# Ledger of designs, part 24: VHH binders against Uncharacterized protein MJ0119

Target 1, 224 residues: Uncharacterized protein MJ0119, of Methanocaldococcus jannaschii (q57583)
Amino acid sequence: MDSWNMKGSKMVDVNEITKYLPGFNCGACGYKRCDLFAEALLNKDVKLEDCPFLLRERFKENYEKLKEILKIKGKIKKEEKYIGVIDGYEADFLLKPLPNECSCRETLLIMDKKELKVGDYIRYRPLGCPIPHFAKIIDEYHGFYIIHVVGPSHRITGEKIEYKDVGIAIVVAFEGIVEGKVPEVGKTVKFIPKHCMMQKVHSGVVVQVEGKRVYIEGIDLKVF
Key: E = the ipSAE of ESMFold2; O = the ipSAE of OpenDDE; V2 = 0.75 times the mean of E and O plus 0.25 times the DockQ between their complexes.

## First folded at step 16 (VHH; framework vhh_8cml_1)

Design t57 (from t46 with S54L; at its last look DockQ between E and O 0.33; V2 from the best seeds 0.00; counts 0 for: pae E 4.6 > 2)
Fold by OpenDDE, look of step 16:
Structure t57 (fold): chain B 224 residues (1-224), chain A 123 residues (1-123)
Amino acid sequence: as target 1 above (224 residues)
Amino acid sequence: EVQLVESGGGLVQPGGSLRLSCAASGFTFSSYAMGWFRQAPGQEREFVALISRLGGYTDYSDSAKGRFTISRDNAKNTVYLQMNSLKPEDTGVYFCAAREGTWYYSPREYDYWGQGTQVTVSS
C-alpha cells in the first residue's frame, strides 16, 4: 500500500509544480523538459532560480507560488562538495553536458596543418593535460573547433572510427550545465568537467550564464 | 525582413514519403544552424532534426533517426527534410528554425521560425 501512495504523491507533486513552470522545455535549466526540472526541484537538485524564465516579471506570480509549494514539499539535500580525483582540490561546481549531448562542449585551438571538417574525429592532447583525447568536431567558428569528447578510445559502438591526430590542442572554452551553485558572469571559477577522465579541477572565467548553462573561457588546469 | 517559408507538407499514407523545404531570406543563411521541429495537436513543439551552418553536422530525434534526412543548400538559402517511412505519429505542423552560430536541440535556442507546414499521415 505504501509504495503506490509514495509514487502517486510524487507524481501529483511533479504535476502540480510543472503547472507553474514556463513549460518551454528550453533546456536552460539543464533539463530537456519542465516536468523533469520539477522533479529535480522536489529533490532539491536545482533551485527555482535555475530557470531563467521564472525570474522574469511575467512569471513572478508563478515563482512565488512555487516557492511556497517547495517550502512545504521540498526535501533538504546536504550540500555536496566537488573534489578533483587527481588533485584533491575543491571545485565550485561540476560541469555537465548540455541536454542530449554526450559531453561538455569544448572549444579548441588546433595548430596542426591537417585539414579538418565538422564531423571529423580527432585525437589530441589538451595543453596541460597528460592524457590524449578522442573527440568529434561538432562545429567550427572563427578558426576554433567545437568538440565533444567521445572518450579515451575511438571505439564508441564497437566500430573502428577513423580519426585524425592533431597533436596538442589548446582548450579555449567549456560550455555545459552547472551542477551546484551557478556562478555570476565575470567570475573566476573552479570546475570539474563531467567527462574529464581524471576528474581534475579546471579553472576559467565565466563569460555567459543562462539558467544553469554556462560558457567558460580562459581555461587552465592550474588551480591555486 | 527575416523570413522562413516552409513547403512540401500534405496528406500521405503510412509508409509514404514527403520532402519539406524551407526557404530563408533576410539574413546570412550560411551563418545559421538550421533545425526542423514539429508540433502535434495538444502537444509541445519537439525537436526533429538539425544541421550545422555548413552542413557538416546533422542529428535527429530518436523517432526520426533512420527515416528522416536533413540537408541544406546554402547557395539557395534552403534547408530540406526528407521524410521516409512516415507514420501516423509523425502527424503535425513542421517548423523550420534558424539559430545564429552553433546548433542546439532546444527550440528556445533558435532565433527565427517559419509559419509551419502541415504534415498528415493517415490511412
Scores: ipSAE 0.389, ipTM 0.742, lowest interface PAE 1.7, mean pLDDT 87
Fold by ESMFold2, look of step 16:
Structure t57 (fold): chain B 224 residues (1-224), chain A 123 residues (1-123)
Amino acid sequence: as target 1 above (224 residues)
Amino acid sequence: EVQLVESGGGLVQPGGSLRLSCAASGFTFSSYAMGWFRQAPGQEREFVALISRLGGYTDYSDSAKGRFTISRDNAKNTVYLQMNSLKPEDTGVYFCAAREGTWYYSPREYDYWGQGTQVTVSS
C-alpha cells in the first residue's frame, strides 16, 4: 500500500491558476484564452506580467496570489468533478473551446439580423441568462449565427469596437471539447461551458461526436 | 469533379514575397470555407490561414499573422494567400483546402484538397 505515502502534497493545476486570472479571453497576452495562458504559465512559457490586466489595481490581489501559487512544485492535477458554482448541480462534463479558439462556439437564433454579417461584433442577452454577452460572429449557417463569446474589449484594450445590440437571442447549440467522459450521440447531457460567467449547468442533446469534440443542440429545453 | 489547383509557389529569398492562388471548380465556391495549410517533410499539415465562405472572417496561425493575407474572389472561384516578409521557416508545400459550411482550424475537417505548391525560402 505504498500509494498512500504520496498524499498531503500541494498540487497546482490549470484550473487553480485560471480562477485567479481576469477571465476576459482578450488575447492581449498572446493566447486567445485565459486557460491557455494558465497552461503556458505552468509550462513556464510566459510570465505573469504578459497579462497586462494583472498589473492593474483591480487585480493586485490576484497577481500576488498567482505569484505564490506558481512557486509550488507538484504534479498537475485536473478536477474530475464539475459542479456549477452558482447552482450547485453536478454536470457530466466541462465544455472547453475548440483548439485555438477563444470560447466554445455558440449558435444563435437572432431575430434582428437584417444588417448582421460575419465578422460583426454583437451584444446580446441569451434567453434564460440575465447577463448580457458580447460576441463576434465567426460564421453563419442556414439562418443561424455562429459566434465566439468575447469580453467587452473596448473597455479593456482601448480598441474601438462597435457592438450591434441584437437584444435577446436564443442559444440553440454549443460546440466544444469535452473535459470528462465523452457522451454518446443522442444522450441528454449536463455541461458547464468554460466561458460561462455564472458557472451555470447547461443541458442539451448531443447530436455529433468526433473524438472529444461534441456538438450539442436543444440548449436549456429540459428541466433539471 | 471537384478540383483545387494551387499556383504561385517557387524559390524566394528571405524577406521576399509570393502570392499563392488556388482555383476551385466542381462545387459552389461561395458555400465553402477555404484554408491554407503547409507541410514540411515528415510532419503533419499545419494551419496557416482561413477564410469564411463570403470572406467576412479571416484568421492566421501565430507565425503568419502580420505577414500573410488570405483573400477570396467568389466571382473567380479563387482563394489567394499573399505572403510577405518570408522566412526560411515558411518553407514547405502549401495546400489549399475546402470545407462546406463553417471553417475550422484542424485540417481533418476539410473535405477537398489541392495538390500543393512548393514554397522554398533560402539564402
Scores: ipSAE 0.261, ipTM 0.674, lowest interface PAE 4.6, mean pLDDT 81
ESMFold2 (binder alone), look of step 16: mean pLDDT 88; pTM 0.892

Design t58 (from t46 with S52T; at its last look DockQ between E and O 0.02; V2 from the best seeds 0.00; counts 0 for: pae O 10.5 > 2, placed apart)
Fold by ESMFold2, look of step 16:
Structure t58 (fold): chain B 224 residues (1-224), chain A 123 residues (1-123)
Amino acid sequence: as target 1 above (224 residues)
Amino acid sequence: EVQLVESGGGLVQPGGSLRLSCAASGFTFSSYAMGWFRQAPGQEREFVALITRSGGYTDYSDSAKGRFTISRDNAKNTVYLQMNSLKPEDTGVYFCAAREGTWYYSPREYDYWGQGTQVTVSS
């Protein structure tokens, strides 16, 4: 036990930040609970102003105390533009994989009714994209399949993987981490998924936000 | 209402095995993805294993692959972690966690947690 190499510990107390938050656990800031928002504040993933109640007169003193505790010296401005490589369109943000995942998640409606199970490797062509995709099924919900895009490993590494060819599939949702300004639920957005081989601007409607994680439906794989 | 109760922890020699159980109540167990997480002394809680609602997909941390097996019995509302070939670095508190819907690697995505069960691997 004494021979274990202790890593650095988190030096600030989430509870101290949470004490000065409104405590409504309302989700308006994109986090289900205020303690999660407090942790995000410490990680500099969000701003104090993302809690709309802190901006109210009732919470003015809390806001000022939180600024002092967090040592906020100014607003960090990051005005980045994301331009599709193939199409030249401006996107609102880049969509990156979830932590520790190899790609953004896609949810597919697969028209070919082959026997499929979670864990299968598939080859599909997204409706609206001419490029065949290779994926691993990582979950299933009522006939929809959630996948990671894995690429054609056989062609890249020489490793033999038996892909089930499912033909055309409709991409009904994307899920990932926003690089850029986090959108509000209900907004129509333009985005570039990091794994897109053509780096094309996609569009869709944001249906869920948790911190920087977004779930986007109503997908259009091309914009023109 | 919702309750997760872990059992099966203890002291074991290197190379030994343990089977952790997590009994769930207060929700529709088959609608939840389940995970096992651990916290070593002085470290943050880390991902160990996950299993989908149906049990049809599992994944493991690099350190757990090939040695640990997660499984679930939806009829008994129980998730298991079979730990074989245990090493001293596996020492820590093991937590069972539940999330409605799909799985995630991040512990922040899980809504319900057990109290944890201590696993100590020492000769």
Scores: ipSAE 0.359, ipTM 0.759, lowest interface PAE 3.3, mean pLDDT 82
Fold by OpenDDE, look of step 16:
Structure t58 (fold): chain B 224 residues (1-224), chain A 123 residues (1-123)
Amino acid sequence: as target 1 above (224 residues)
Amino acid sequence: EVQLVESGGGLVQPGGSLRLSCAASGFTFSSYAMGWFRQAPGQEREFVALITRSGGYTDYSDSAKGRFTISRDNAKNTVYLQMNSLKPEDTGVYFCAAREGTWYYSPREYDYWGQGTQVTVSS
């Protein structure tokens, strides 16, 4: 059975689904394009509800149509479990970076008195984590720093970057895209950040949800 | 230099109407979704309305729905907010904002902000 026919059929199905999607390519669902989201729907990696726009009254007909289409064309996906590598615990979901970002966003409380600015690179050890991290500060808010983890080594440019060592930092929040079942606001969850070097299960409370995007606070590395 | 300049605010009686304008410069206007936010005294800035790049999609807060209309003219680099049936609760500083990111309703994700225009609804 020619590989061409399978690719062709898949493409046709993706196009059909994409036709009924909002077409904004906004990334709210965790995908930079609606056609990618369509593929994910076919694979049952995501749900229609992961697109916040499909839940709007304007797209109600589209939602219903897509629901019908997916009943017919949806692939059966085996339930995947998310297991921490070091701890062996089961997580509720994997937390992926936002679209076009290199890691999940971490919010840090840094106690070091060094002057830090957006754009700085830092070396820190998260409280409760035995591994030093390298990160780029991407934002500052009310004394907190939002960062991308970029290492233990700068993997992006290969350039030697100067890091400010800030010692121990407290991770107060994670933000990213859920792979798996999207939790409700207020729920205590176990999750694995995709960029976690140990792939360890983390815990926290979901404080904000939009589509597959979540903001989690009260971060703890202890999981029972 | 990126600039967003709001205009059209003022004092109006309950039930009245205002049309806000926001003139953008210093960036590719058509590449950004635009939003209106407002901030009442002592309150946090809240979402009012958004419009996508092409204007193909609009959304509103529950309070604005049915009364406010957001629109844009990409040729003029301007976004508008038509506000009808104004209420005292609508009083606040209205901000125009531009965003390129994936987050539609969070003020934090907007890249550029205007200085705001005062809207006062009072008898």
Scores: ipSAE 0.000, ipTM 0.249, lowest interface PAE 10.5, mean pLDDT 84
ESMFold2 (binder alone), look of step 16: mean pLDDT 87; pTM 0.877

Design t59 (from t46 with D62K; at its last look DockQ between E and O 0.49; V2 from the best seeds 0.00; counts 0 for: pae E 3.3 > 2)
Fold by OpenDDE, look of step 16:
Structure t59 (fold): chain B 224 residues (1-224), chain A 123 residues (1-123)
Amino acid sequence: as target 1 above (224 residues)
Amino acid sequence: EVQLVESGGGLVQPGGSLRLSCAASGFTFSSYAMGWFRQAPGQEREFVALISRSGGYTDYSKSAKGRFTISRDNAKNTVYLQMNSLKPEDTGVYFCAAREGTWYYSPREYDYWGQGTQVTVSS
């Protein structure tokens, strides 16, 4: 009996919160939709201040109203633990893709460059990962490639996408949106990339933080 | 001084075409990802298209996809937006934006903005 009332009440609460949000669905807060941001607010995964628009004078009343609502309805979310599926390790947070992106951004060091270009699709195995990956190169910088993981298989578009096999690549960085507590710059962190097929805990050092967006370097799959 | 100057806007009939240009100066153009954004009256600025520094990667909003094409000429310090099959819903001020390094979809990530060019699609 209790599970139905909780879902219903949560939905009502999300809708109520969403009404006071800007409704732009702009992704500035890290969420594609304001209703998702509302859910995150209820879960205390985010703060009202994470929406830059709510801080504007135009939305001042809405901000205050939301603050009141969240004081009342803020369910003490049990600290959601992020546990790796394969390794059973606890991560500090989940790393989600940037708004409107299909995966977290990975920066790769690729030894076999095979005349790679921005826009190419590649097949690679990350050093330390037993699973081959398929990715799209979205940018190149100083010999590094920034990629989106597009899947383990050509499942994206019925179109036969040609991939360049580049062998083993070293993942040197991740960029994404933090689900959970946002770390400080310089901190060593454990995280699970949302797009990780194994949902394995990764480790690295936070080198940049912008809101909920983080850039993590020194990537390792070893967690102690 | 950094400048982005949009041009090519105007009034067109539904189904018509426009080609927007954005001329950049005052910065190393080839080091910047470029984007087009638009703002309709009473609406927030929204993403339309982006292009990587090299031009090797492009992407579009759902509305723009299949109708708009973004391109760049680094030798001319110019980014373009070819808009075909225009609809009344495409009406707004179109802005060129530049970001050093990799592109983003969020307008907040862009460093420089043009003044915008008006695009009006009306019968």
Scores: ipSAE 0.866, ipTM 0.948, lowest interface PAE 0.5, mean pLDDT 88
Fold by ESMFold2, look of step 16:
Structure t59 (fold): chain B 224 residues (1-224), chain A 123 residues (1-123)
Amino acid sequence: as target 1 above (224 residues)
Amino acid sequence: EVQLVESGGGLVQPGGSLRLSCAASGFTFSSYAMGWFRQAPGQEREFVALISRSGGYTDYSKSAKGRFTISRDNAKNTVYLQMNSLKPEDTGVYFCAAREGTWYYSPREYDYWGQGTQVTVSS
């Protein structure tokens, strides 16, 4: 029973929830009527398990249907935790490369206005990160460069690629696939890019979500 | 109306060559990344080659790399797939696809599709 608005959010009203509640209006959950409990469920003020009758075998189908409608994981399952190796901060999720790509995509604003084109290999230091990165430019948009991170495996393996040294660059955005809870557009998130050499927690604001693919801007690199 | 029209398919012997063309209309061609995908009967549509909107980035499936070359001519609104050293396993319907902006490998990311052109590599 899905209802979408123009921002892609699902709309579930109180009547849809009330339909699957026991309907006893007994007050055992702390609310005088089941429709008030349904409203509290939508406001995330209570858990499904706060209705004691939903836990009984008679209402097992109702409970499972309500879990699906509300997309609740249940109280037994533990949340996956993502901890930065160097900094010890907790991240909200890992950011994995898009399918068949070697790294998350980074979008760079390059400070040195060297002549660059799509397909070039570059060396850069992200502003706020002491570690030089090695990358291939995979696309360009109005002076921003979208890249794949490709080193240091190339440097270690002895492959000979000419890298244009562009000095300091600002990482404007990340794009990748969420491993973990998919964030909401507009939220500030903490994440670990899967191929980050330091496994350092990054932060930013979610600008776009499509399934598990996310685009994150306002990047803050906390590497000191 | 957006249209992608593939051509250049046909029957060819193993080891032969074929050049596919995809003529595009109804959109600003130079703003679109382009891809070639193929589908054998009973199979899912699989990635073959892609090219960025500028033409500066190309990539290929493992089976196509070294044998196929994707290119584009933005003046003619056309993307090409030069297929050399063809093998029977290359047999299938080849589709041209377009996506505004950056490229992706997944066919689900592409908004416009041609009707396909049949490529058959006989024995």
Scores: ipSAE 0.369, ipTM 0.744, lowest interface PAE 3.3, mean pLDDT 81
ESMFold2 (binder alone), look of step 16: mean pLDDT 89; pTM 0.902

Design t60 (from t46 with S106T; at its last look DockQ between E and O 0.43; V2 from the best seeds 0.00; counts 0 for: pae E 3.1 > 2)
Fold by ESMFold2, look of step 16:
Structure t60 (fold): chain B 224 residues (1-224), chain A 123 residues (1-123)
Amino acid sequence: as target 1 above (224 residues)
Amino acid sequence: EVQLVESGGGLVQPGGSLRLSCAASGFTFSSYAMGWFRQAPGQEREFVALISRSGGYTDYSDSAKGRFTISRDNAKNTVYLQMNSLKPEDTGVYFCAAREGTWYYTPREYDYWGQGTQVTVSS
């Protein structure tokens, strides 16, 4: 997915244009519906004058208004909004997986001191999140476990995977690639990890930045 | 002084095997993730295999899966690449790389690199 609300933002722009089109859906412009013509106008694939009805006196005011709207949208700085589906809260950016990885990396403090090793599959509930997660341990660091979030693959691929149930774990860090404005080290940020099952806004403090790669600690998941 | 020294390369017929070694010194080996990368003539370095600090996680490029095995011996400060069923397209210079902490697929994340060892697979 490009963004959580990218389609919604473009649809709002299309709807603004469509309000001032004649609405006949006649096909005379080469598009069978006026909302398709509106989308083509935003993409600069056609001209307003390609709708023959906009050139008539009845639609002169509409034509002039559309010229103004299209000029403004050509000068508007594009700003995508990242809105959490569950909470409706605005995030600063999406956090995507590192290149060639299946999920953002999370660093866990696992409260159940079960015997665990790198390569194990685990089931856990993040403290502050009501949804159980499934993960593969990909590394260990000073008693913390770095994981990839995985789906319950035995239900999808038929492969049998033994998940160790470790109960509650604290998510202490996220690592991934920023989609949006790259934050500065030390800033408190709000972000949505891509493929978050709840599509919930998370918060934390940026500890490292390298290009678009960020490492975020102090994760707050208290809201459900 | 950090050093990575690859060895074990050479000329091999298609279908043959080689075992590459990379001897590490100048750092706490068990704290480092290790990777093997290769560079064919006129091409960029590409990922071949990686291994986590403990050796518990390994992964391979699509072309290496099922034929190559990465392993490490933390007591000897050495990482290995066992290369079986070699093909002419495996020809290139093989580099050992090290990164303190976790592993990554991306070459730029690795801090230390060896000088490389040549592997040539004649058709």
Scores: ipSAE 0.376, ipTM 0.742, lowest interface PAE 3.1, mean pLDDT 82
Fold by OpenDDE, look of step 16:
Structure t60 (fold): chain B 224 residues (1-224), chain A 123 residues (1-123)
Amino acid sequence: as target 1 above (224 residues)
Amino acid sequence: EVQLVESGGGLVQPGGSLRLSCAASGFTFSSYAMGWFRQAPGQEREFVALISRSGGYTDYSDSAKGRFTISRDNAKNTVYLQMNSLKPEDTGVYFCAAREGTWYYTPREYDYWGQGTQVTVSS
């Protein structure tokens, strides 16, 4: 069966599903575009209920139609297990970046006395992680720094980006989009950040949930 | 009462420039990330630019990169969008938005919106 026909059929299916979606491209479902959400639906990575608009009375017919379509076209994805590469532990879900972001958001406690500013690039080693990280500070709040991991090496843009070495930093929180079952607030969870170089299972407590977006605190690399 | 009031829109020729302003009131401006979004006729509202509370972080849509510059003056409770090298495809209503705390790319995450200002790029 020619690879072209499979790609073509998938595209047709995505388009068909997309027609019944709200089309707001609002990101509420964790995807920046409805067509991407449609793809995720076909892959059973998401549920129709992950779109808050589809649950509204205005879209009731669309919801029902989509439900029918997905019954027919939905690939039975085997429950994908999320397994840490290094530790071999099973995670509850994969944590993906927020829409249009390069990594999950990490909140850091930095003990170094260097003056840091939003926009700075830093080199740090997370407490409990053996690998140095490079990150961009994207915000600051009450002495905590919110960062994007930008890689293990300066290779991002070919431009010599100056990094401030801040030594060991404590990761206090993660924010991202859940791939898998969305946890409840207050639940202790195991997760794999998509940008984790070791694909190691992390643990923490879910303190906020908005759709598929979660905020996790009490971060630990230890999994029992 | 929370208010965001956009200004500076208008009609310009391709290649022209505009500077949009958004005056904020009714909330602690310095505690809010700010963003610019736009909506073309028949299209959905799309991200254009964002700026962190301190102004230390900015980002742009791919279309805006290299042409637009977002800035803010917290003393004046104002956010700006300098638009250079305007193209017909930049035509739309431009909205200022505010979000308490950290910025996001998605419109839904923003708490307050202006009424918008019309930008028309036409020969």
Scores: ipSAE 0.724, ipTM 0.895, lowest interface PAE 0.6, mean pLDDT 88
ESMFold2 (binder alone), look of step 16: mean pLDDT 88; pTM 0.889

Design t61 (from t46 with G55E; at its last look DockQ between E and O 0.13; V2 from the best seeds 0.00; counts 0 for: pae E 13.0 > 2, placed apart)
Fold by ESMFold2, look of step 16:
Structure t61 (fold): chain B 224 residues (1-224), chain A 123 residues (1-123)
Amino acid sequence: as target 1 above (224 residues)
Amino acid sequence: EVQLVESGGGLVQPGGSLRLSCAASGFTFSSYAMGWFRQAPGQEREFVALISRSEGYTDYSDSAKGRFTISRDNAKNTVYLQMNSLKPEDTGVYFCAAREGTWYYSPREYDYWGQGTQVTVSS
């Protein structure tokens, strides 16, 4: 082994594997939670590529670390384009967070408003998506809430965060940095937000462009 | 040349407080996840706290939760660790660490490390 090789097999446990998994708990690998998939990997009941997200460029580093930890040798075929993992559709570009932000910005219209302030954590279901989302409010804009999508923190750190459950919300806009060819204002585009747990292709209309920063409205979420 | 320089360590009685700072240079600070790790004599480095490259995400070890607060100031290229209600088991050398991109719990994933600052909690 060299300076970045995995630990010895008797020192590896489920937590070590789970750290490098995407953490979406989506079930696409046949296991309801990523920690169950991690246990199955350790027991050699599944293959690493049974998690479709690990084959994406976003998770290249995680994938290589998992190969080290599990002592898997060789190369596998990698996807080279912006392809939605769940839907298989090609996007025009990947939408990345603005500098120093943990996710693309989403603008929400929250149907069941209660006292909300910047810094609050919320749980919501986007209208048109079956997956509950967790977010931190980073700004308020004329009755709309700008948010960062956060991971399920209770499963990562063990810390409990008090999420305000706001029920259904409408995703009005996305804002982020284009990875790929920057579109023109007015174009209908297909894109994958970096923070999307399912790596699902979204669509919308570009309403503002500044360099590589874009603001997209008319959001249409495709779900399975 | 990448540098991470910790400061703010010292001797403190149980129940006391310390504020650690880590000044970063030689890389684009805003693109890096930052973490605090500690090492007691004869022990491996252990995770204490992390903060994503954005200000939107922080995590802590079980022993640090509720007592320690990590924060960062991207304009000053500095990460902080506010440590309250200190206990003797918090004694050790505290290291600031940096990794470009995604955060991890494992110290093995961090590419840049400071020299550490000593924190001693005793009566």
Scores: ipSAE 0.000, ipTM 0.115, lowest interface PAE 13.0, mean pLDDT 78
Fold by OpenDDE, look of step 16:
Structure t61 (fold): chain B 224 residues (1-224), chain A 123 residues (1-123)
Amino acid sequence: as target 1 above (224 residues)
Amino acid sequence: EVQLVESGGGLVQPGGSLRLSCAASGFTFSSYAMGWFRQAPGQEREFVALISRSEGYTDYSDSAKGRFTISRDNAKNTVYLQMNSLKPEDTGVYFCAAREGTWYYSPREYDYWGQGTQVTVSS
């Protein structure tokens, strides 16, 4: 009897919270739907401030109401530390993929002269990383390539994907969703990309922030 | 003057298909990611589909996946939305949008918007 009532109560709570959320389902908070964000709020995985729209004047009343609701219904979650597996360094946050994406977005400078296009698969070794990567080019911008890492092995079910070997590439930026405390623009940060095979702490400078979405440049694998 | 003009909307029965078009002018089309959004009556504008600057990367809302296809023709400065297996819940005004920077799912991050085209799915 107790398990059904708990699930029912949780669902009711999610629905109640969702009513006061913007309802844009925009993903800026790291969740593709507001109801998922509501669930995360209840679990204290996120904060109201992680929704950039709730901080706007239009949603001020909603923000206050949600604060009240969450004081009553929110579960206390312990702060988690983010530790690099190889280096043992502590990161400021974990960088997760954008909603519905398989990895964080990397912006690459590729020196190879091979003709590349959006949709191509490439093999490359990031400068400073000892591991070859496989990635899909998802965009091109001003001579840079934006990619998703698809892993060391084609996790893509069944299709023989041809890769272009482009040698060493420079990772110039990461984009993703912050798990943890959202940094301020201009701040030097340490982070672990979720898709990093070594789960190594990376460093860079935050150049853009929208909700929990961050764009980080000046990428380095060195951590001091 | 920047313009996005949607077309192809209309009334269809459930299970029917529509192809929306958005003709762009007044900006460098190929430098922009394009998206489709929709707004049902009394609802907020929601993401439907996006396509990168260059052809090849697309993404869809959960509702659109498997039924809708976004494409673009840079030579024609046009983005398309093929909608199949339409449902009553797909009813709304569909908007074309353009973004110069890194594309995202938030409507507010898009730089330019069309006036929208009405799509009505009803028996």
Scores: ipSAE 0.018, ipTM 0.471, lowest interface PAE 5.9, mean pLDDT 84
ESMFold2 (binder alone), look of step 16: mean pLDDT 87; pTM 0.876

